# VHH binders against p49116, part 161

Target 1, 238 residues: p49116
Amino acid sequence: EGPLLSDTHVTFKLTMPSPMPEYLNVHYICESASRLLFLSMHWARSIPAFQALGQDCNTSLVRACWNELFTLGLAQCAQVMSLSTILAAIVNHLQNSIQEDKLSGDRIKQVMEHIWKLQEFCNSMAKLDIDGYEYAYLKAIVLFSPDHPGLTSTSQIEKFQEKAQMELQDYVQKTYSEDTYRLARILVRLPALRLMSSNITEELFFTGLIGNVSIDSIIPYILKMETAEYNGQITGAS

## First folded at step 9 (VHH)

Design kf2 (framework vhh_8cml_1)
Fold by ESMFold2-Fast, scan of step 9:
Structure kf2 (fold): chain B 238 residues (1-238), chain A 122 residues (1-122)
Amino acid sequence: as target 1 above (238 residues)
Amino acid sequence: EVQLVESGGGLVQPGGSLRLSCAASGRTFSDYAMGWFRQAPGQEREFVASISRSGSYTYYSDSAKGRFTISRDNAKNTVYLQMNSLKPEDTGVYFCAADQWGRYQSPSYDYWGQGTQVTVSS
């Protein structure tokens, strides 16, 4: 059959909220992160192989891997987001929390280690100059992970992951034919994504969500959005 | 999208040097891999050199290796081609190109400038 991904799945265009406030706040950070999350889920939903697995499996896969997809998206969109500026603002808020005795030293250390790991990951991807096709296939490898607990259709998920890996290999060998070890350098970056806590990601980027909602609870709703509703979320129009 | 404007072409003697510049308009220049191509009279457009988004990786045609150097300044939205030891066969229109996917070894590019003439003769 045809390829797992087409050129339409390589396109990944994040539209930032406008205007940017003079001082970054939790609402601007949350809106920016929400747009990236919506874009990431819409990207996954557009893949025919993903659709073929069915609604229940789709929800389970995205619940298991949303943090990995989000982190890849942060790396891919780091420039358009001014991610370094956002992370600096988050660090400033954490330092204020220490001075006001609002958080324990152990928790702050854990969160700062997460920020360091995130910066290290994004810097490594930037140094490798990962292109749009490579990002699309890395996201597909992460999405079609058969090893999460509670999944059904694991044999089909594994086949889609293997197809993603084979297509990435073919792409890299053809496009970067002079760089024999490029694929290995790219793939060795993926295990770091599993070490990043989804709970800490929620705390850093999604604290401004209205109501006491978790990313886990909203995933089924995002996956069911109409195209017009989705476009309203990523552009700020309603 | 991005718009590209080349400059720095001209007439030079064999063995001479030229520095071409390509100015890009738009705030997303750093998202693009950039390349230089050339076209001699009556010939097809051929690849000369390319540079990755960060500038960390460069790629050259066999005819350009050791003589030409590609570089970029993302703060100035500009890509450069330093050409040394020029030969009559380097004569042609030099085009700047941008790849939207960031592929610095792409067989095709998405956006093209209008070109700048380079002539190597007496």
Scores: ipSAE 0.541, ipTM 0.814, lowest interface PAE 1.9, mean pLDDT 88

Design kf20 (framework vhh_8cml_1)
Fold by ESMFold2-Fast, scan of step 9:
Structure kf20 (fold): chain B 238 residues (1-238), chain A 122 residues (1-122)
Amino acid sequence: as target 1 above (238 residues)
Amino acid sequence: EVQLVESGGGLVQPGGSLRLSCAASGFTFSDYAMGWFRQAPGQEREFVAAISRSGSYTYYSDSAKGRFTISRDNAKNTVYLQMNSLKPEDTGVYFCAADQWGRYQSPSYDYWGQGTQVTVSS
């Protein structure tokens, strides 16, 4: 009956590993990405509407959309993460790998295309000056997607998505009242999230810390974590 | 640790100009939208102008539109308000404010300065 999201759901504070190494390495990148992933899943779990759908539905939704949530988080936290520096280091490594014949040309092309799409998305969001409320509602819209295969309770999921869209519209119209087309400019960015491969995201950001375990396989365990354990993962504290 | 320090206020003749500055410290300035509000004695604090994180979007109250210009320098952690064609009705204490949540025109900002007095004499 109340609003889908409260001010507590707008708060999205990423704490980076410290100190930053002189040379970026796989472990630093993976630790940073893992903190963002855990923060994103904790954010989703904190939403009463999400909790109301039940454990099986929650797991299915997050498995389907984690890459979209993660990419929105990368855009939102790009400055805190120094994402441009991380991506530049990855690009440099890939260019060196071509010269040393360490990776196939087809794989390098796929990864470079993914990095380009990610940079384009983050740049478009930065250019629009997407605020914390807008990010929270965009994350809610992708989280409560009723169109993923295998979902039950799709009617309730659709109602939560529509509620997120309605609250975003109300917020944007009141806050940016003289920018008539802002909402349309924001929403048209969302389809690009589904063009990005979760497998390539895993390769770029999760190679060192997660090992060879897929994000899909760990999602149910993360969603069941105690609050203190969850907070420890987000901040890197024990 | 968070501090917003306004400067540039003073006494000015009607039709005159003033440039207000707000120096920010203790937070990542480029992650916050910045706003200017004013308050006359015995009145509610009212919105004057706001600027987005990057500076790409600016918002003005009806009374400020066409006369005032808000700008920011993220390298200097400073936001500015250039006020032209000042009127006696513009008299008040001008407050700098920082907002992470993009509530630009709402008086519900995260951090506030102590204010600087602007007086426009008759």
Scores: ipSAE 0.006, ipTM 0.384, lowest interface PAE 10.0, mean pLDDT 85

Design kf21 (framework vhh_8cml_1)
Fold by ESMFold2-Fast, scan of step 9:
Structure kf21 (fold): chain B 238 residues (1-238), chain A 122 residues (1-122)
Amino acid sequence: as target 1 above (238 residues)
Amino acid sequence: EVQLVESGGGLVQPGGSLRLSCAASGFTFSDYAMGWFRQAPGQEREFVASISRSGSYTDYSDSAKGRFTISRDNAKNTVYLQMNSLKPEDTGVYFCAADQWGRYQSPSYDYWGQGTQVTVSS
């Protein structure tokens, strides 16, 4: 059996909506986030090991981990997205729209704590100089998580996760041979992804979505999209 | 639009020193690992040194270890190669390269400069 990921799976190129507006708005942020989400799902569906698990398992895995994949994508694409500027605009928008009563104050606190966790995560990844190969394998590790409820083929999922971990280890040991503890520093960053609420991520980045549909509800449709439809979504062109 | 422009090459005697610079433009410099490669006449392009996005990690070929130092200034979009104790075997065209994948020792970098000639003569 060949490697879990090929060079095509290491390449992760986000194309931002153009032009960037003078003042960031919810629609621009939502469009940018949607492009990253679609890129992340298309990345996952292109992996032969992922395809081999079958449609039902694929849907269950992505529904369970989309927030972790999205957050890794935010960290990887933070410079391209000007993420710090987007987060500042989100904070400004939320402060202007939420009333200062007890329930609104509690919600603002939860959202601000989420933004802090996101900033800490992105800063830690930047400080570690996580490269494209490492990001691809970290995404594979979170994608092939066997511990989500309702999964079938959990033994096969675990084997793919172990293969991802092994290939990441081989890469890091060869590329960063002088840094004996680099792999450990990278892997201990992953549990923080599970502390980030998918509901809050939806509120921060996907408020501009039309209708009352959740990301969880649209995932099966995105995974079934033809390549041309997918390309139209991520580039805004067809 | 993307440009890597090397400077600092020249003719030196064995035991001499040179400092190469590479000025980058047209891309987000801090998102790219940077490398120096060289090519001697009749030889394939070989790895010399690399530096990670933040500058926290560096790597060197066996021939460069202890003699060459790679560094970068992300505020100036510039990467440097300080070469000490130069030998005739160091003669070649030195290329600056940028790689978004990070710290690749293979010649599969995303962007390449035009090269600068380094000649070490006895």
Scores: ipSAE 0.012, ipTM 0.388, lowest interface PAE 8.8, mean pLDDT 84

Design kf22 (framework vhh_8cml_1)
Fold by ESMFold2-Fast, scan of step 9:
Structure kf22 (fold): chain B 238 residues (1-238), chain A 122 residues (1-122)
Amino acid sequence: as target 1 above (238 residues)
Amino acid sequence: EVQLVESGGGLVQPGGSLRLSCAASGFTFSDYAMGWFRQAPGQEREFVASISRSGGYTYYSDSAKGRFTISRDNAKNTVYLQMNSLKPEDTGVYFCAADQWGRYQSPSYDYWGQGTQVTVSS
């Protein structure tokens, strides 16, 4: 069989809402994050191995790992998103919420710790200068994680994860042949993704999503969308 | 609006040197890998050299290795190609290109300049 990913899976182009408002607001942040989430789901759905697992398994995998995929996407698209500016706006909003006695100090501490972990992760990836091929394979490794509770077809998922790891190794060794320990430096960054709460990610980036719907609840609908509907979401067509 | 503007091309004798510059605007330069490509009359565009976002990694075609050096100045939004020991086979239009994702030799870069002519003749 051929490679797990093709060159088309390396392309990951986020189209930001335009124009950027003078002052960042919940709507702009939510719209930007939603576009990244939809792009990430569309990316996953385009992988033949992912489709081969079947719809029920596909849905379960993405429900389990969407936060890891989203966080890798934030790191990959940090500059096009002006992520540091978005995080600063979120921090400012949180500080105002504390001053207005709207949130407990314990909750604020949890959220600030999450923001710190996210910033540290994105900074570590930037310092490593992770390229598009490396991001594609890292996303594949987290997507094909056999260790989430409730998954079926775990043997096949593990096989695809191992294939992703092998193809990443082949790529890095050929492309960065003089940097003997690059692959190890990249892979040790992945466990940090599991330390970030999906509930806090929802609160930070998807505040303003109507109806108190969780990301987990909408994933089946996103995965079933036709290509034209995906294009509408990632471009903000109106 | 994204712009890449090449300069420094010209006519030089075999064994000579040229330094190409590419000034970038309309995007955050430090977020993009930069590359140089060339195209001779009647031939396909070919990879010459590339440099990562940080400048920590550089890549060269077999024809450029040992003769050409790519570098960047993120404070000036500029990428450079120092070309030494030039040969008639190096003649062509040299294009600057920017790619957000990769540092590899793919011709599928996001943004391209209009090119600068390099002619190596006796």
Scores: ipSAE 0.013, ipTM 0.420, lowest interface PAE 8.0, mean pLDDT 84

Design kf23 (framework vhh_8cml_1)
Fold by ESMFold2-Fast, scan of step 9:
Structure kf23 (fold): chain B 238 residues (1-238), chain A 122 residues (1-122)
Amino acid sequence: as target 1 above (238 residues)
Amino acid sequence: EVQLVESGGGLVQPGGSLRLSCAASGFTFSDYAMGWFRQAPGQEREFVASISRSGSYTYYSDSAKGRFTISRDNAKNTVYLQMNSLKPEDTGVYFCAADQWGRYLSPSYDYWGQGTQVTVSS
């Protein structure tokens, strides 16, 4: 009955691992990315509408859209993460790998195209100066996507997505009343999220995960994690 | 000449402990992430544990987590692997390896030691 999101759901504060290493490496990038993923999933599980769908639906939704949520989180937290520095380090490594013939040219090309798409997305969001409320509702629109294969509660999910769209429209019209086409400019950015491969995102940001663990396999665990365990993951304390 | 020299291996009873050491020379140790790998007879080398350049970040294989602890002393150019609650399946040659900054797509270690034998037997 109330709004889909409360002011609590607008707050999205990423705490980076400290200290930053002299040279960026897979372990630091993986820990930084893991903190963002955990923050994104904790954000999702705190939404009453999300909780109302039940555990099986929640797991299916996040498995389907974690890459889109993560990419929005990268854009939102780009400054805190020094994302441009991280991406530059990855690009430098890939260029060196070409010179040393350590990776296939086709694989490097696929990864470079993905990094280019990610940079373009983050640059477009920065140019639009997307605020915290707008990011929260964009994440909600992505989370409540009824069109992923394998979903079982599609009518209810669609209802929550439409509610997110309506609340975003209301917010933008009230806050940016003089910018008639702002909402349209924001919404046309969303299809680009589905062009980015979750497999390549996983390889770029989560290659430091060990024990033969995939993002898909840890999602149910993270969604059910206790607050103390969650806080340990986002701060690096254990 | 770059050298990594492992020591501390041996024969131990199940449930016992061993501490492996790897002494590094010929490169700036503090510029390298360090890892431990093992290889059982007839099998491929598998990852055991790694530690970042500063020592602030550590990673473990599922089989090692909760039982093994990796640490380093940059002043002594040495990386350690403390192994507790050893099991027969931990038997193998343990290799120390150095990676200058870690790798994104395909973790690869630039320098390797010759290995030290660990045998867990009753």
Scores: ipSAE 0.000, ipTM 0.155, lowest interface PAE 10.4, mean pLDDT 83

Design kf24 (framework vhh_8cml_1)
Fold by ESMFold2-Fast, scan of step 9:
Structure kf24 (fold): chain B 238 residues (1-238), chain A 122 residues (1-122)
Amino acid sequence: as target 1 above (238 residues)
Amino acid sequence: EVQLVESGGGLVQPGGSLRLSCAASGFTFSDYAMGWFRQAPGQEREFVASISRSGSYTYYSDSAKGRFTISRDNAKNTVYLQMNSLKPEDTGVYFCAADQWGRYKSPSYDYWGQGTQVTVSS
């Protein structure tokens, strides 16, 4: 068969809510994060290999990896989002919560460790100057992970992951021919994504917009959205 | 409102040098990889050089390697192409292009300038 990803699958353009408020608030952060999440899921569902696995498998895969896809998206779109400014606003809010005695010190430590891991990940990707093709293949490697509990069609998922790895290798070797170890430096970044808590990501980025409905609960509905419905979500009025 | 404006083109003798500049506006310049492409009469647009978002990686076509140098100034929203040892076969319209994906060779860049003519003739 043809390549796992085409140029259309390399396209990943985040449209931010406009205008950015003078003081960042939970609504703006959640709207921005939701647009990135919807863009990430629309990207996944556009891949023919992903579609071929069927609805139940698609839902299980995205439920298992949405936090990894989202974090890769944060790194890829860090400048467009002004992610450093968003994270600074979140830290400020956490500092105020400590002063008001609204959160335990253990919880604050846990959340700050998550923010540090996220900042280190995004910084490492920026320093490596990861390009759009590399991001697309890293997302595909993460998406087609056969090792999540409860998955069916694990053999086919593994085949698609290996295809993603092979195509990434071919791309990197052709594009960065002078840098023999670039692929290894990129791939060793991926395990850090598994150390990121999806519950803490929900708390930081999706509180106030998603409400009490978990990301896991809405995934099946996002994956079933028609293109027009999806475009409405990512371009919204905000 | 995105705009890429090339300058520095002109007529030069074989063996001469030219410095092309491309001033960018209407987008966050530091988020985009920048490239130079050229198109000779009757030919398709071909890749010349590209530079990553940070400037850490530069890429050159075989014809440009060793003769051309691409650089960028993110504070000035400008990308440059220093062309040395110019040959008649370097004649063409040179286009500045911006690509958020960071693709070094692809002609499917997001934004394109109108081009500047480079003529190498004696």
Scores: ipSAE 0.013, ipTM 0.448, lowest interface PAE 8.3, mean pLDDT 85

Design kf25 (framework vhh_8cml_1)
Fold by ESMFold2-Fast, scan of step 9:
Structure kf25 (fold): chain B 238 residues (1-238), chain A 122 residues (1-122)
Amino acid sequence: as target 1 above (238 residues)
Amino acid sequence: EVQLVESGGGLVQPGGSLRLSCAASGFTFSDYAMGWFRQAPGQEREFVASISRSGSYTYYSDSAKGRFTISRDNAKNTVYLQMNSLKPEDTGVYFCAADRWGRYQSPSYDYWGQGTQVTVSS
């Protein structure tokens, strides 16, 4: 019946921790990443189609795709985050770890390859000048992915993914009518999201989490938060 | 569910050898550093050996260096400890542990097995 996403779902405003430290540290990177993760889950939770799937399906779905949503969020918020500066700081730390024999050279190579893939993805999205509507629908396409192992209600999830694809196509064709192949250029970027390891994303961005918690363990808690708690997390207010 | 299951412990005479194995499941094994720790009766848990994610770097306690060899098989999700020239003071429960962040000698590892008994006695 109605559209999958409303104009309110296009708004995606990340508030960074303030002030930015003179030297980037694990805690600042982790707080910035946590705010983006919380914003991404709040965004997903606000979609009526997502709510209609039910709590158990919602939890399973976000646990399966949080890394893809997070990476799209990194690309969308790259300027606000000064992502290039954060990645440079991480690379510098890894190079020092090689010199001090704290991490294996092979593991550092895997992590550096992940950082390169992330940079390439963000640069490709920037070069395409992806707008807020396009990001919203790309996030919806990855959120409503029926093909993750262990999911239930896959037929309904597939229906919502197809609806997201259809609405993205309609938007792009109307808004960028002179660029016949724009949609194809955008969609061929999505498979790269599944080649990036969620474990490496956790190592790069969430090392500062207190209590040795995993992202998988906190997702159910974040999805159950009241709106005021969400706002507190994404703005840093108590 | 994360599981670490140790095997290969037993009773040996001084100067003998044992090979311990630890089978890992429920996590991406190749993303974790692995370690062996031991605990003798009435003593605190102590570091024995650790191995980096790829297997390229190994670390040993002074007591283990030159006698023990740690290795891993990422295709089989298994870490091994080859123990040679065993001494009575090597007696204890040997624990397998996994560490996500590459902390190699710290007792603050993320996941632990239940241990396997090694007894060195004449």
Scores: ipSAE 0.000, ipTM 0.080, lowest interface PAE 23.0, mean pLDDT 83

Design kf26 (framework vhh_8cml_1)
Fold by ESMFold2-Fast, scan of step 9:
Structure kf26 (fold): chain B 238 residues (1-238), chain A 122 residues (1-122)
Amino acid sequence: as target 1 above (238 residues)
Amino acid sequence: EVQLVESGGGLVQPGGSLRLSCAASGFTFSDYAMGWFRQAPGQEREFVASISRSGGYTYYSDSAKGRFTISRDNAKNTVYLQMNSLKPEDTGVYFCAADRWGRYLSPSYDYWGQGTQVTVSS
């Protein structure tokens, strides 16, 4: 009845692990990425429309779109994360670990191409100067994607996506009234998110994950976390 | 502790220029949109200019267009207002403000400085 998102859903503040090590390592990168992933999932589960779809649908949606949500989060939090420094460290590590093997060489090429696509995406979002309200609605548009294989309640998901699109349009037209083409410039960036491999994102940012578990396997656990346990994960207790 | 500290105000003759600075501390400056507002005695606080997080978008009141330029240096945590062709009606206390959600056209700013006095008179 009311708006899809409230002002509380616009708040998206990442707390980085402290202190930052002198030299970036897999553990620091993985902890930083995990906090962003947890923050993204907490954001999604706080939306009343998302809750209304039910637990099974919630799990299926997040499994389908976590890489898109994560990438939008990387763009939004690029400054806080010093993402350019993290990506440079990953590139240096890959270059130092190069083996003269065709399979290894092909994989390194795919990973490097993924890093360049990610950097291009984040740079384009920075140049567009996307605000917190715009990021919240872009995340809602990718979260409520009815076109992923195996989804149930696709008509309701589509209605929530359309509501997100309409509310983003209303916001942009009112807030950036002098910039007639801003909405089009923003929306044309979204298809690039689906071109980025979730498997490569997982390899780049989550290699230090305890138990070497996949993101798909931990998503149901994150979504079921009690508030106190979740807050401990995104803030980091002393 | 969030602090916004304005400087650069003063007394100037009509047609003169002033450059205002606002030094920010206690928050991640590059995440915030910044604005300049002014208030003359007995009047409502008036919007003057705003700038997006990266500086890619700026917006000016009708009275400021063509005369004032807002800019920011995220490395120095500072926002500036270059004021040219000053008029007596530009007299007032100038306030720096920050919006936590990055909305440079924010309906309400979250953090405010204490202001710096600008007086345009002969």
Scores: ipSAE 0.000, ipTM 0.456, lowest interface PAE 12.0, mean pLDDT 85

Design kf27 (framework vhh_8cml_1)
Fold by ESMFold2-Fast, scan of step 9:
Structure kf27 (fold): chain B 238 residues (1-238), chain A 122 residues (1-122)
Amino acid sequence: as target 1 above (238 residues)
Amino acid sequence: EVQLVESGGGLVQPGGSLRLSCAASGFTFSDYAMGWFRQAPGQEREFVASISRSGSYTYYSDSAKGRFTISRDNAKNTVYLQMNSLKPEDTGVYFCAADQWGRYRSPSYDYWGQGTQVTVSS
């Protein structure tokens, strides 16, 4: 058997588009977010347990949890992305839309609540000083969620999730031996990820996608992508 | 360009003390976890101590626990390793390392210094 994750799965290196524009625009935000999404999916693809579930199950799992993985990635890469600057630009755009009466009040409220929840989540992770091993296992717990509708092989998925939880517990108890309640503080953060709408995440970060392409529709293609083509996407090389 | 420059190594008698310093430049220091690793001749590089981005969490190898203290000064872009009760088996080249992901025991740190020699002998 061996461990669910190896040290190579702890490495999560986001390469940002350069140069950063003088003023943030939809294309820069979309390119940055796309690189993070592709990196997250490549990370999932590299896990032997994930590969063992088979292509159909892999597609279903990632379609169900991509927003949770993406949000964990935003928190983990918040400094590299200058996420606070990106969110400030989005908020400024929304405030201008309110003044111009271009969006409904209900929609603006939903989007602002989403941004607030995202900021609170990233802030809570930063305050807890979540390390790279903890992020890797939290992503694995989210990825191997057996409770999404329409999944097959749910017993095997549950076993992988339990293995991720066990290995996280062992790591935290060994590393943070004097902080008895650290694991509980970390795990209680996860339910908030499911309360955030994938549709609102798409609107905030992926508006620059060409055509009527949804994240859900591109997931099968990203998972089947050749390594060179995939690496081109996450580094911006063509 | 990224640079990590270690200092404070030297020769000490068993039971002595040394304080290692690592000056960082070329990246946002407060965004990175910092670690100390060591390597004895003919051996692989091993973990000694690490400190989280905020400094709220510190991690030590079993051999370092109770004897060594890691600390950081984000205003000075410097990480320190205070080494007390030194033993001959602590002899080796001590490397400073920086990691964005806070990997406390992994050899996969992002940036590495060139190392400073610590020798404990009579």
Scores: ipSAE 0.010, ipTM 0.375, lowest interface PAE 9.9, mean pLDDT 85

Design kf28 (framework vhh_8cml_1)
Fold by ESMFold2-Fast, scan of step 9:
Structure kf28 (fold): chain B 238 residues (1-238), chain A 122 residues (1-122)
Amino acid sequence: as target 1 above (238 residues)
Amino acid sequence: EVQLVESGGGLVQPGGSLRLSCAASGFTFDDYAMGWFRQAPGQEREFVASISRSGSYTYYSDSAKGRFTISRDNAKNTVYLQMNSLKPEDTGVYFCAADRWGRYKSPSYDYWGQGTQVTVSS
């Protein structure tokens, strides 16, 4: 059959809440992060191969990898989001919390280590100058991961992951022909995504969610809600 | 709808310099690799230089290496070709081109400009 991803899947346009407030607050950060999460899930839902796996498998895959997709999205949209400014505000708040003894020292250490890992990841991707096609295929590789616990249809998922890897290889070899080791440098960045805690990501970016709902609980709803996104239209809908 | 408009061509003496510009409209500039091609009188169109979507990777023909520099300004939807140490052999119509996949070999580019004349003579 045809390619795993179409040109519409390369387009990934985040629209930020406007205007950015003078002083960052949890509601602005949560709104921005929620827009990126929705965009990421609508992107996954638009892939024919993903749809072909069926609703139960789709839900299980996204629950397993949403943090990886979100983190890739943060790296891809870092400039649009002014991510460095957001992370600096979070760090400043955490340093003040240490002085006020509002959180345990062990918890603050875990959160700071997570922020450091996130900054390192985003900086490495920026230095590699990852393009839109590369981001789309990296997202596909993490989406079609057959090795998460509890998955069914693992052989089909593995087949789609292999197809994503092959198409990324073909693209990189043709586009960056003089950089023989580019693909290897890109792919070795992916294991770092598995080391980042989804619970800490949720705490940092989604604290403002109404009703203290978990991301796991809303994923099935989001995947079903926006039928129009099956047509490959990208929107910053809140 | 899609338009690539070249400018900056002209007549220069051997050893001179020119800066070509190409203004793009009607497509998402940041999603396309950009290239410069030229066609000399009586010859096929040939590759001169290309630049990746991000601007991190540039490619040059053997004749352009060390003399020409391609650059882009994604905020202005513009690609540039700085040409130094021009030779009579550089005479031709210079075309701006856009490619979704970042391919740099003719005829693989998706969109083409109308061209701008560069003449190098004494």
Scores: ipSAE 0.000, ipTM 0.291, lowest interface PAE 11.2, mean pLDDT 83

